# Designs tried in a protein design chat: VH-VL binders against Small ribosomal subunit protein uS13 (rpsM). Part 3

Target 1, 118 residues: Small ribosomal subunit protein uS13 (rpsM), of Carsonella ruddii (q05fk2)
Amino acid sequence: MNINICGVLISKKKNIVFGLTKIYGIGYSMSLKICSKIENFKNKKFKDLTNEEKAKIENFINKINVENNLKTIIKENFKKKLNLNSYKSLRHKKKLPCRGQRTKTNAKTRKKMNHEII

## First folded at step 3 (VH-VL)

Design p28 (from c3 with heavy chain D101G, light chain T94D; framework fv_oberotatug)
Fold by ESMFold2-Fast, scan of step 3:
Structure p28 (fold): chain C 118 residues (1-118), chain A 126 residues (1-126), chain B 107 residues (1-107)
Amino acid sequence: as target 1 above (118 residues)
Amino acid sequence: EVQLVESGGGLVKPGGSLRLSCAASGFTFSDAWMSWVRQAPGKGLEWVGRIKSETDGGTTDYAAPVQGRFTISRDDSKNTLYLQMNSLKTEDTAVYYCTTGYDILTGYYEDYFDYWGQGTLVTVSS
Amino acid sequence: DVQMTQSPSSLSASVGDRVTITCRASQSISSYLSWYQQRPGKAPNLLIYAASSLQSGVPSRFSGSGSGTDFTLTISTLQPEDFATYYCQQSYDDPYTFGQGTKVEIK
C-alpha cells in the first residue's frame, strides 16, 4: 500500500523521516526539519499520519519546491544573460501547489528512488 | 549584512575629472556584477553603467550619455568599485549610487538592484 | 533603447487610500520589470521584482502586475511612510532604463 506525497509514491509502512528522503531535493536533514512538527515523528509511519499531518508535510514540501524552482529559474536566466549579452529569456513566476511543480529531472530522480525499494 | 559605501564626490569645473569609489562588504564582491546609477537634483534615476565579474568576462557596458567619457573598473582584492569620470559636463551633476543585485541564498546575480549605497554628490559647476 | 513612461507623474492621496501607478514600455519586456520606492533624502529601495514578486521585508499592501508593455504598482491602503517617489525599471535589454518617477504626495 502506497501514499502519494506531492506526486511521489511512498510505502505506507515506511517511517516518515526516511520516506520523505525519496522526494527529490529532500535529504535526511531537511526531512527531519519537515517532520519535527509532527507528534512522535521519530517513530511514526505514513500509515499513521492524519489527513491534517499529511497536509502539513505537503505544505512544507511545496514551500521548498517553490524556492528551489525559483532558484533554478534565476540560475538559468543568469546563464542565458551571460551567454547572449542580453536578457530576452522568459521568466516564470513561482509555482504554488505540489501539483505543477514536478519537473522532468525531479520526476526522473523520484522514479529512481522508487525503483530502489522494489 | 551587505553594505555599499560611496566616496569621492565633490565640486569640479566643467571639463574636469573625478574618481568615485564604492567600498563593498557582506557578500562575495569578486562574483558580483556592479552598477552605477545617478540622480540629478530633483530628477529621476538614470543607469550609468555596469561591470561584470572577472569570471563572467569583466566587461563593461555604458549608457549613451557617458560613453567614451566614463570608465568603470574594480579591484577585487580591495572589494572596491570605481567610476572614473572625464570631460565632465554640468549635466553630469548628480548623486551617484553604487548598486548590485546579489541573492545570498543562491549566490547568483539578479537583473534588479536590491542593495544600494547612500550615494555621493558630484557637482559640476564653474 | 527601451523607453519607460510612468503615469501619473504625481498624485495627491490620503492615508487609507488605494493608489495605482502605471508603467508602460516602448516595446515588450516580458516580465523584466522592477519597482522601487525612494523616500526624500534616501537611496531607493526595491519593492517588486519580476513584475509581480514582492521583495522580502516589503509590506503586503504593495503589489505588482502586468507583462509585456503595461505594468501596474498598487498600494492597497496608503500609510504615512508611503509618501515617496516610485520608479519602474526594465532589465530586458541594455541599457537598463527607469521610468521618470511618480511622486505620491500628502493631500
Scores: ipSAE 0.000, ipTM 0.520, lowest interface PAE 17.3, mean pLDDT 78

Design p29 (from c3 with light chain Y96W; framework fv_oberotatug)
Fold by ESMFold2-Fast, scan of step 3:
Structure p29 (fold): chain C 118 residues (1-118), chain A 126 residues (1-126), chain B 107 residues (1-107)
Amino acid sequence: as target 1 above (118 residues)
Amino acid sequence: EVQLVESGGGLVKPGGSLRLSCAASGFTFSDAWMSWVRQAPGKGLEWVGRIKSETDGGTTDYAAPVQGRFTISRDDSKNTLYLQMNSLKTEDTAVYYCTTDYDILTGYYEDYFDYWGQGTLVTVSS
Amino acid sequence: DVQMTQSPSSLSASVGDRVTITCRASQSISSYLSWYQQRPGKAPNLLIYAASSLQSGVPSRFSGSGSGTDFTLTISTLQPEDFATYYCQQSYDTPWTFGQGTKVEIK
């Protein structure tokens, strides 16, 4: 059986640290950082994750991906190189969100506004 | 670029105390987890303990042989790591290395040692 | 604590040789294993992390393999600068523990 993490299918029997390295842009150190908030993470497999822990992982991936892209852009600019990889990475990550924008909240807000106007 | 420079080693008698320092430069010391690793003359490597960044709680962990006798601390304003050694035993005789498991580019903790100082010799002898 | 045992304790080799060093953990450590090189009078240098990942700047003649309890460091074509002592280290559980070392000496 598989689990979907940010668009990537990973076996539920895999260790979470090594499993997350299958996701684009996540290396070993980044995976350790993401997993570090989970108790006994070095010995934990995806099949043993609670829904809460899975949500924490997905949230951290989104936050860290944004931060790393910014750091890469800043570093590349100092080297006076093209930011092609960073630009592609940002576009790619935008298309692979762990969590969607809260469109229902926006829709609800618009409906209430329309009701008040009418 | 990245430099770790240990100091404070020397000769002490059993039961004595000694404080080691490690001056760090070339990276954001305040983000880094820092460890001490020692090596007895002619022997292998032995992890002594670590201290986490303040952001990650600033907590310390120690190997059993030094627990209760050694204290690791840090002064981020001075980019300096410390090892306070109390109740020294002849078995504590070793070169003490300051190490970091910190990826400079990502700023993340690792569970291996990327950078090492030159080491400082501590000799515990009567 | 997880105990790490290396074999052999020492070996003699010539430039151009293929050298293999093994490391065994007292319990399963998944792939939480690193390899270090230490030249005489110098601090250790990281070669491999996560059992098989080559550290940036380390020559491709070095490779690591294994998982669970049995691990191998291979030097495909020994160079003069490779005569050194090699250590494995587990990072599965604290305290971090090292193997006793394998000394690679000139034949």
Scores: ipSAE 0.572, ipTM 0.779, lowest interface PAE 1.5, mean pLDDT 84

Design p3 (from c3 with heavy chain T106Y; framework fv_oberotatug)
Fold by ESMFold2-Fast, scan of step 3:
Structure p3 (fold): chain C 118 residues (1-118), chain A 126 residues (1-126), chain B 107 residues (1-107)
Amino acid sequence: as target 1 above (118 residues)
Amino acid sequence: EVQLVESGGGLVKPGGSLRLSCAASGFTFSDAWMSWVRQAPGKGLEWVGRIKSETDGGTTDYAAPVQGRFTISRDDSKNTLYLQMNSLKTEDTAVYYCTTDYDILYGYYEDYFDYWGQGTLVTVSS
Amino acid sequence: DVQMTQSPSSLSASVGDRVTITCRASQSISSYLSWYQQRPGKAPNLLIYAASSLQSGVPSRFSGSGSGTDFTLTISTLQPEDFATYYCQQSYDTPYTFGQGTKVEIK
């Protein structure tokens, strides 16, 4: 049926690389990077993921702070860069971590294409 | 195993040129942002510059002391980073380190240096 | 450019001591600060990033704290392999800049 990855429902029959592109802010190249740590990732479907592999994918996505967080980070950093010509972190506490993943560490992020610091 | 191996250092005269290489293995080099950091004998660390992955634009940034004289480039087909050093000055004498400012394990761009090579010594002297 | 100043420039300590090194930025850098260790004759290695996050594989006796302009690296119980030079680095703005280093020497 479907698997829940960070709040997004994806068919278990989809290839993991193409399936992750359904998540806002994750394009094909980013999905390849996320999946590159999974054995045989180019031929693997979500139904074939172990619980450990699923957790690794979700942890990676949590670090990216995808979906509702990406646009806000980019927008705020763009405004800061116009005025300061520098890379300043933005603290997001409103976005919850992926389902089944618990985060106890404080984090400051700027979306990839710029940089991330966690 | 992640490895960065610098080569090409040596003795050059002021005004001369030298090209350093950094051979990378054990990670997807083409995804990594790479930096050069130098250290003069008995002194501290100094950032020289960086190059982004081609996917992220392939652009370069340099510290003021080397701007216009040094060029960073990469050959992803050979997993090799380069530093072309022109118009060398005695102040450029240092051990040059190749570093990653990209999380190799997770594929994130980072602004800290996870992995370093052993360094290659460049001596600029008459 | 953002200037980084470390204190002290050197210190003498014994195995088992608590060691504290401070780093000050010439302007606010939020938490864009990393700490590196360099053992004699070796390349630097990353200890702490984002001011307080411990790098994978680094012993828990190392910790970082601070934000804005004032930062601290603490070694809770100094070990023989910890006699080294330590550097802070800001990544808030380019060019990235390092502190001048703090040498931790055996008493």
Scores: ipSAE 0.000, ipTM 0.525, lowest interface PAE 12.6, mean pLDDT 78

Design p30 (from c3 with light chain D93S; framework fv_oberotatug)
Fold by ESMFold2-Fast, scan of step 3:
Structure p30 (fold): chain C 118 residues (1-118), chain A 126 residues (1-126), chain B 107 residues (1-107)
Amino acid sequence: as target 1 above (118 residues)
Amino acid sequence: EVQLVESGGGLVKPGGSLRLSCAASGFTFSDAWMSWVRQAPGKGLEWVGRIKSETDGGTTDYAAPVQGRFTISRDDSKNTLYLQMNSLKTEDTAVYYCTTDYDILTGYYEDYFDYWGQGTLVTVSS
Amino acid sequence: DVQMTQSPSSLSASVGDRVTITCRASQSISSYLSWYQQRPGKAPNLLIYAASSLQSGVPSRFSGSGSGTDFTLTISTLQPEDFATYYCQQSYSTPYTFGQGTKVEIK
């Protein structure tokens, strides 16, 4: 059967990390972050969640405001990283194009950044 | 630009000790989880161990072959990761890589290695 | 520990070929699997994470599939820069473990 997580029905047979990616605005990296507070989360399915663990997941999702603001949170984190890094990082960001292979960067972050700036 | 630069490799005799360093730049090192991965000459990749950020508890995990002999530590004030290797064996001969399992641009934990140093060679020989 | 086995250990191919490399886990690892490319004398580079997600900046000719115990990496149209060794890696449980590698050589 299904379990309801923040209005989304997910199969109880699903692994919690991959199941949460079904929720709008939650990708693999965000799901890992949300599930990180659950003991042994990589080996856990929704059918094995306690009511307390379910509540922890739902509270985290509510805290980060997935539906309304996930991309803004990611953008703010990216801006924070750029501002705290050297001028070299800022220069590379200006040169981070869909062109070329000047620097190797995090794929998920680069995809999110390209989506947001484009 | 993200950079990881390993140093401290060299020739050491069996039973000896060696400390490797990894200098990190271009990201908030204090937020990052860091791993060591090694590769014996002509062989495949082997995960050595990991250290979590201090914010996430600063705990360490090790592969069985190095448990009790190797210690991973970090100095966030210097943006440096360390691998203290004790009781070295000939089978520890390898290029040692510094890696991060952290999404540098978004600041979220990731369980894959998207940034690697160039490695430092450790040779354990009698 | 979770053991990762790749097939084949090596293969010969020509530019333009479709290349498939397989990886098997000794137990179910869901989709906690990554693929890396390593060119001679260089550090590994991430190609695929979460079994099928393409790393940013990696050419679209690379794709990953599979779940549970059986996984594949496909290069749809092999290019000269793709002659390298490829490794799968599970992140389902610690210790993280890698496959033994698959060397892709020019025919």
Scores: ipSAE 0.392, ipTM 0.725, lowest interface PAE 2.6, mean pLDDT 83

Design p31 (from c3 with light chain S91G; framework fv_oberotatug)
Fold by ESMFold2-Fast, scan of step 3:
Structure p31 (fold): chain C 118 residues (1-118), chain A 126 residues (1-126), chain B 107 residues (1-107)
Amino acid sequence: as target 1 above (118 residues)
Amino acid sequence: EVQLVESGGGLVKPGGSLRLSCAASGFTFSDAWMSWVRQAPGKGLEWVGRIKSETDGGTTDYAAPVQGRFTISRDDSKNTLYLQMNSLKTEDTAVYYCTTDYDILTGYYEDYFDYWGQGTLVTVSS
Amino acid sequence: DVQMTQSPSSLSASVGDRVTITCRASQSISSYLSWYQQRPGKAPNLLIYAASSLQSGVPSRFSGSGSGTDFTLTISTLQPEDFATYYCQQGYDTPYTFGQGTKVEIK
């Protein structure tokens, strides 16, 4: 009756938008952002997700996790300094299978949706 | 560093056609979703339309005022985005901006515009 | 279509002032709201996305709040470079729509 999304068990009966908020650091706004890439997301439940759609959601969450960690650890003005070569290196170096597991790069970040003030 | 450079703007008569180009650099253009946003002189911003990456189907979406008249396309081999404008009207007079709907940090498309070009002016007048 | 209304259309302020701009959606857009700054003669620049997330490289004096239909952009201590026009934009549904803009002018 449950589906595993990034190590979190969620009821297949739940709407995908509300269900993703069960994942630590994902609020309603971020969940809507993630789910907006799925056809008919406003009315879709986890039981109705295709394997492709599930993979898209999981990949998005993994990439958001990388973004949030970089924003908290790396000096501000990151997007101005980051070029595609640096970004590509980070993606290849930090391959993050979506299983809710933490890496050493996550040590300083507890919340996935974190606001950094400069 | 991300750079978007629009070109092709100019003066055209009502009913005429014009093609705009946007040369992109500093990111993997083929992965990016791209939009056009326009701004009439002294007025606010108006979204024109977008094109998805070829990996995500390469499909386009348009705002109602331009639907059926404007076509967005891309040439990933040239890192270039295009806007073909047909049956131009005086109300199409605006600076046209090329924008990314792509977050370089995450490699995913966004529902907001991270990078903008400098714009190119299109004037539709008799 | 989701309609976005900003208030005020313009305001006059002095360097050091706290400035507040509001944006209202015609229907709930959750937190799919972004704020842009446009300085005279320049292209717009992204300030805030997802209603409250500060874009990298943007000064901390800028902050956003709100959800659903009512949103606010705050500049805590106005600087000379902040005299510009500000736009909100909803990303909840296509067509994406912008507010009409708020011009922040020198008092």
Scores: ipSAE 0.005, ipTM 0.558, lowest interface PAE 11.6, mean pLDDT 78

Design p32 (from c3 with heavy chain T55Y; framework fv_oberotatug)
Fold by ESMFold2-Fast, scan of step 3:
Structure p32 (fold): chain C 118 residues (1-118), chain A 126 residues (1-126), chain B 107 residues (1-107)
Amino acid sequence: as target 1 above (118 residues)
Amino acid sequence: EVQLVESGGGLVKPGGSLRLSCAASGFTFSDAWMSWVRQAPGKGLEWVGRIKSEYDGGTTDYAAPVQGRFTISRDDSKNTLYLQMNSLKTEDTAVYYCTTDYDILTGYYEDYFDYWGQGTLVTVSS
Amino acid sequence: DVQMTQSPSSLSASVGDRVTITCRASQSISSYLSWYQQRPGKAPNLLIYAASSLQSGVPSRFSGSGSGTDFTLTISTLQPEDFATYYCQQSYDTPYTFGQGTKVEIK
C-alpha cells in the first residue's frame, strides 16, 4: 500500500530516506537531514512510521516550502535584471504545500507573484 | 524528545556579569539557529539575539538594548548555547528563555520559535 | 525597527466563545509572522507560523490569517486551557519584535 507525504504517494515498503527523494525538490542529502530526526531512520520503512513521526516529517517539509516561499517574496530594491532568472528558477523548483493544496490556483498565485516582482 | 534546559540565572548587582547556559537535546543542535528571548516580570516578550549554526558562519545578531554588552556563543560538541551578560542594568531583570525554530536546513530559513526552555530568572538589583 | 501592536490588550471570554486577536505591523512584513501562547507561569509555545500555518500538535480551533501589515489569530471555540496570553512576532527583519500581548481571561 501507499502513504501520502505532502501530496506524494510513496510505497509503505520503501525506506524513508529513499522514499522522500520521490518528493520534488528533495534530494538524497536533504532527505537524509529530514530523516535524521527520526529514531533508527537508516533502517526504517514508511510502514513503521507512527502518526507522530509522519506529522513531524510533513511539518519539516512544510517549513521548507514556507521558508522558500518567504525568501522569494521580493523586498524593496530587488527588481534587478539578473534576479529575473533567479526568481523564475527558484519558484519553478518550489513544491506545492504539504497541507494537501492540489489546486491549480496555487500555481497561478505563484506565477502571478513572479510577474509582480519582475 | 526536544528539550532545552536553561541555567545560570540569579541575583547580580548593577554593573555585574553573569553567564547563562542552555543545554539542548533531542535534535541535531549543530543544525539549529538558536535565540535568547527575555521577559521582564509582568511584561511581554523581548528578543535578545540569535546565533547561526557554525556551517552558516556562526554569526550573531542582537537587539539594540543589549548590543555591546551581551555575547551569544555556542559549543556544538556539548550541545550548549551561552549568553554572556556584562555591564548588567536593572532593566535586564527578566526570565531568559532559550529557543530554537528547529530548522534542519542549516539555518538558511527564518526563526520560528518552535521549542522553548523553561526559562531562568536573572535579577539585577542593588 | 518593525513595531508590532496587538488589539485588544485584554479580553474576557467564556468557554465556547469565538475569540479574535489582531496584530498590526508598522511596515509590510509579508507573511513573516508567528503567534505564540503563554499560559501563566509557563514558557511560550508556538501556535502559528508564516501567518497561517498551524504548528504540528496545535488544535485546529486555532487559525491565523493576514499578510502585509494586518494579521488575525482566531480561536473558533474557546476551551478552558486557552485562557492565556497570546503574542504575535515578526521575523521579516532583525531585531525580531513581539506585540505587547493579549490576555484572554475567563469571564
Scores: ipSAE 0.000, ipTM 0.521, lowest interface PAE 13.9, mean pLDDT 77

Design p33 (from c3 with heavy chain T55W; framework fv_oberotatug)
Fold by ESMFold2-Fast, scan of step 3:
Structure p33 (fold): chain C 118 residues (1-118), chain A 126 residues (1-126), chain B 107 residues (1-107)
Amino acid sequence: as target 1 above (118 residues)
Amino acid sequence: EVQLVESGGGLVKPGGSLRLSCAASGFTFSDAWMSWVRQAPGKGLEWVGRIKSEWDGGTTDYAAPVQGRFTISRDDSKNTLYLQMNSLKTEDTAVYYCTTDYDILTGYYEDYFDYWGQGTLVTVSS
Amino acid sequence: DVQMTQSPSSLSASVGDRVTITCRASQSISSYLSWYQQRPGKAPNLLIYAASSLQSGVPSRFSGSGSGTDFTLTISTLQPEDFATYYCQQSYDTPYTFGQGTKVEIK
């Protein structure tokens, strides 16, 4: 059985630290930071999470996504301000809010997409 | 003001190991993709490898000459980048630069090296 | 791997001269090309990114052009501080690769 965390289905049998690394843009160290507020997080599995703990995890992920979206807005505003007409090889840190989206492989997909854009 | 300060270079014998550090300040280190670039005495620049931000999976990529011998890691709580160098060869003798492709105005990775440290010399000799 | 070749490997010039350096990629890299300047004993610094975009703080006498496989860096009016080695770099794919460098020397 799976649990839905920000649109990603994760096995309830998984440890919460390693399970969160399935979410796009969340590596091991970031997962540790997210989970550090959860009691006994090193030994806790998703099946053992309370509704409050799940909500705290999702809130943290959403804050991360909001910060990344703000960076996109800042880039667009600077582009308008500077009348920037140049394209460049950009690897942007684009995160998804909790809306039922799956994880992606990032390196190969981003390079291919960037080549299509440029 | 963006600053990158490398340390840990020195003289080591072939087959030995060294760990380099790069202390970063003046930008959001946790957002940055970081690279190591080296330059042998009197030669050109050679990319060693990179590490992505944790937000982008924290994965590493390496140039073929160092694959399996060097490991790049980061400690975002200390704003520090590391290069663990094992099984060193005389061909690894170079100044090692810490670099970032982080655009400080927009906070995005841009596949080029905006900022560089002063470099730290690694000499591999008998 | 994408191989980058610069020409010339060195050139002699006088202050006030127009200098051009070329860079050729072994395959098409679109506009995934940057130019760096390295003064003797110093770390490199970024001049141009995305083939033609001038980095903030870099003097307007520097300009870049090209796409695909052929790229050019131009210094319109050479200044004393411009005597340095210049490198192109592709970011189309890993490993990232640099040209061998072009040394701009006093005539």
Scores: ipSAE 0.000, ipTM 0.522, lowest interface PAE 17.5, mean pLDDT 79

Design p34 (from c3 with heavy chain T55E D101G; framework fv_oberotatug)
Fold by ESMFold2-Fast, scan of step 3:
Structure p34 (fold): chain C 118 residues (1-118), chain A 126 residues (1-126), chain B 107 residues (1-107)
Amino acid sequence: as target 1 above (118 residues)
Amino acid sequence: EVQLVESGGGLVKPGGSLRLSCAASGFTFSDAWMSWVRQAPGKGLEWVGRIKSEEDGGTTDYAAPVQGRFTISRDDSKNTLYLQMNSLKTEDTAVYYCTTGYDILTGYYEDYFDYWGQGTLVTVSS
Amino acid sequence: DVQMTQSPSSLSASVGDRVTITCRASQSISSYLSWYQQRPGKAPNLLIYAASSLQSGVPSRFSGSGSGTDFTLTISTLQPEDFATYYCQQSYDTPYTFGQGTKVEIK
């Protein structure tokens, strides 16, 4: 038997941490973070999952997906504004979101800036 | 930039008490699970314990050698982690590090330590 | 508790060498294994997490492999700054436990 998590069918025999990596956008690290809120998750299989725990996992995945989709929308809207007003944006570069080094800290800063653009 | 700065180390007699502090900056401290890790002179790393965020229940876990003697606490208003050490033994002599596996991109705790302080030395001797 | 054993406890190597350090868990820990580097007088820094994932900012000459009980850290071409002590750590269960460390010394 399979269990449906956010539209993805996963074998109930799978360990929940590794099974969640089947979901697009969910790697091992992210799966660990999602599952860390569930007791005894490291050896737990989907067949042992309660309906409450399933709902909790789905809620976390939906929050992550909403955030990622929102970032995509913000980025696309920003690009569209730059393209429509290329002369103005080029003239006023100091009003554009900061670009940082490719680090977690810089990504967090960009995340806040992108959210504020909306 | 994530920064962790420990303080409060020093010389103390067996049976004594000492309180360590860890000042955190550069991330949302209130979201982070925090750990203490120690290292005896010339020896390896030993996990002491952790405290979860208040949102995740604020619960603590300890390694057996310190259970009942050490207490981990936090003050999110000051971005500070504490380790209260009671009934100190000579075996507790070590450099104490505060650590976190907080992922600043997702706001979730990870089961590894990507940020460490510089450590503070605690010496327990008569 | 999960016991972690590293091999060797120390090794001597030259710049340019390929260095391999192993770590063994007393029970299966899946891929819940991290590797740390500690330079003399400094705090540890994370190199590898989830057995094989390279931490951001860590040079690509470092790699990790393994699952279950047997894990390996490899430094493909040793650099002068790599002379340090290396630790594995399991995060499968609390208490989290570290290996005893492997000191990489100049030959």
Scores: ipSAE 0.000, ipTM 0.555, lowest interface PAE 11.9, mean pLDDT 78

Design p35 (from c3 with heavy chain D56E; framework fv_oberotatug)
Fold by ESMFold2-Fast, scan of step 3:
Structure p35 (fold): chain C 118 residues (1-118), chain A 126 residues (1-126), chain B 107 residues (1-107)
Amino acid sequence: as target 1 above (118 residues)
Amino acid sequence: EVQLVESGGGLVKPGGSLRLSCAASGFTFSDAWMSWVRQAPGKGLEWVGRIKSETEGGTTDYAAPVQGRFTISRDDSKNTLYLQMNSLKTEDTAVYYCTTDYDILTGYYEDYFDYWGQGTLVTVSS
Amino acid sequence: DVQMTQSPSSLSASVGDRVTITCRASQSISSYLSWYQQRPGKAPNLLIYAASSLQSGVPSRFSGSGSGTDFTLTISTLQPEDFATYYCQQSYDTPYTFGQGTKVEIK
């Protein structure tokens, strides 16, 4: 008995704060910020979420993922401008959308000579 | 560099009032939840209360011994946290610390205190 | 309120020793527990958060474990700078509460 949050299967019996840390790019601090919008979140399990609360969590995650992806692109473009031809392009794993959003695949990881990744 | 600097401590008679301030720098103060923690001489740590960011309602929570007597407030334009202490009692004698739950690397809320000021001593005595 | 009790209240140890400090909550607090170190005359500093996560910049000889009501802080190989008082703190519910502290003294 699982729930799907942004493509990740999480047990409905898990506490929402710790369960969300299973999602790529979400650590404890970020999970707390997302869950703090839900009443009594420290005691709440995924099985106790309403559909409305689930949608709030998913929308927040998607917004953060989009913002982080954009920051990554901006940083890469800036580095490319400073050091032309110092990069080697690699395709990185795409961030999966939550319900109701499209997948973004335009962010790319750039590999420097010293194996630095964005 | 995150810095928290408390001021306003001193000697006050029982029943008196005192306002403490905490000047914050090195992070986005307006996003941070802020707490006051005190420590009586030779004793352990005691959480006094907290204030949330204005974006998250700006609400306050207090420990029972100070509820109704102490008020936590913030001035985001000055990056300053305040503790207004009224009806002071001898048992309020302590070093008062300003703390933040703000992660400077992620810019997000956390429910632990990773930065502390040096403290300011409040002595309530006749 | 959630009451936090530490054991022992004090201990004597030598450099190189393994030190274990226990913290017990009066009710389940999941993993909402942090550990702090306070050296004499100084403000506390964070060691461990979320019961077992090591704070950035804290030496790896410090570790935390436990969930629910029983938690442990371990210092694998005590160093001279580790003689201090240690506090656990729950953030599961307000008011946030600290244990009474454990003083680690030189033998």
Scores: ipSAE 0.473, ipTM 0.759, lowest interface PAE 2.1, mean pLDDT 85

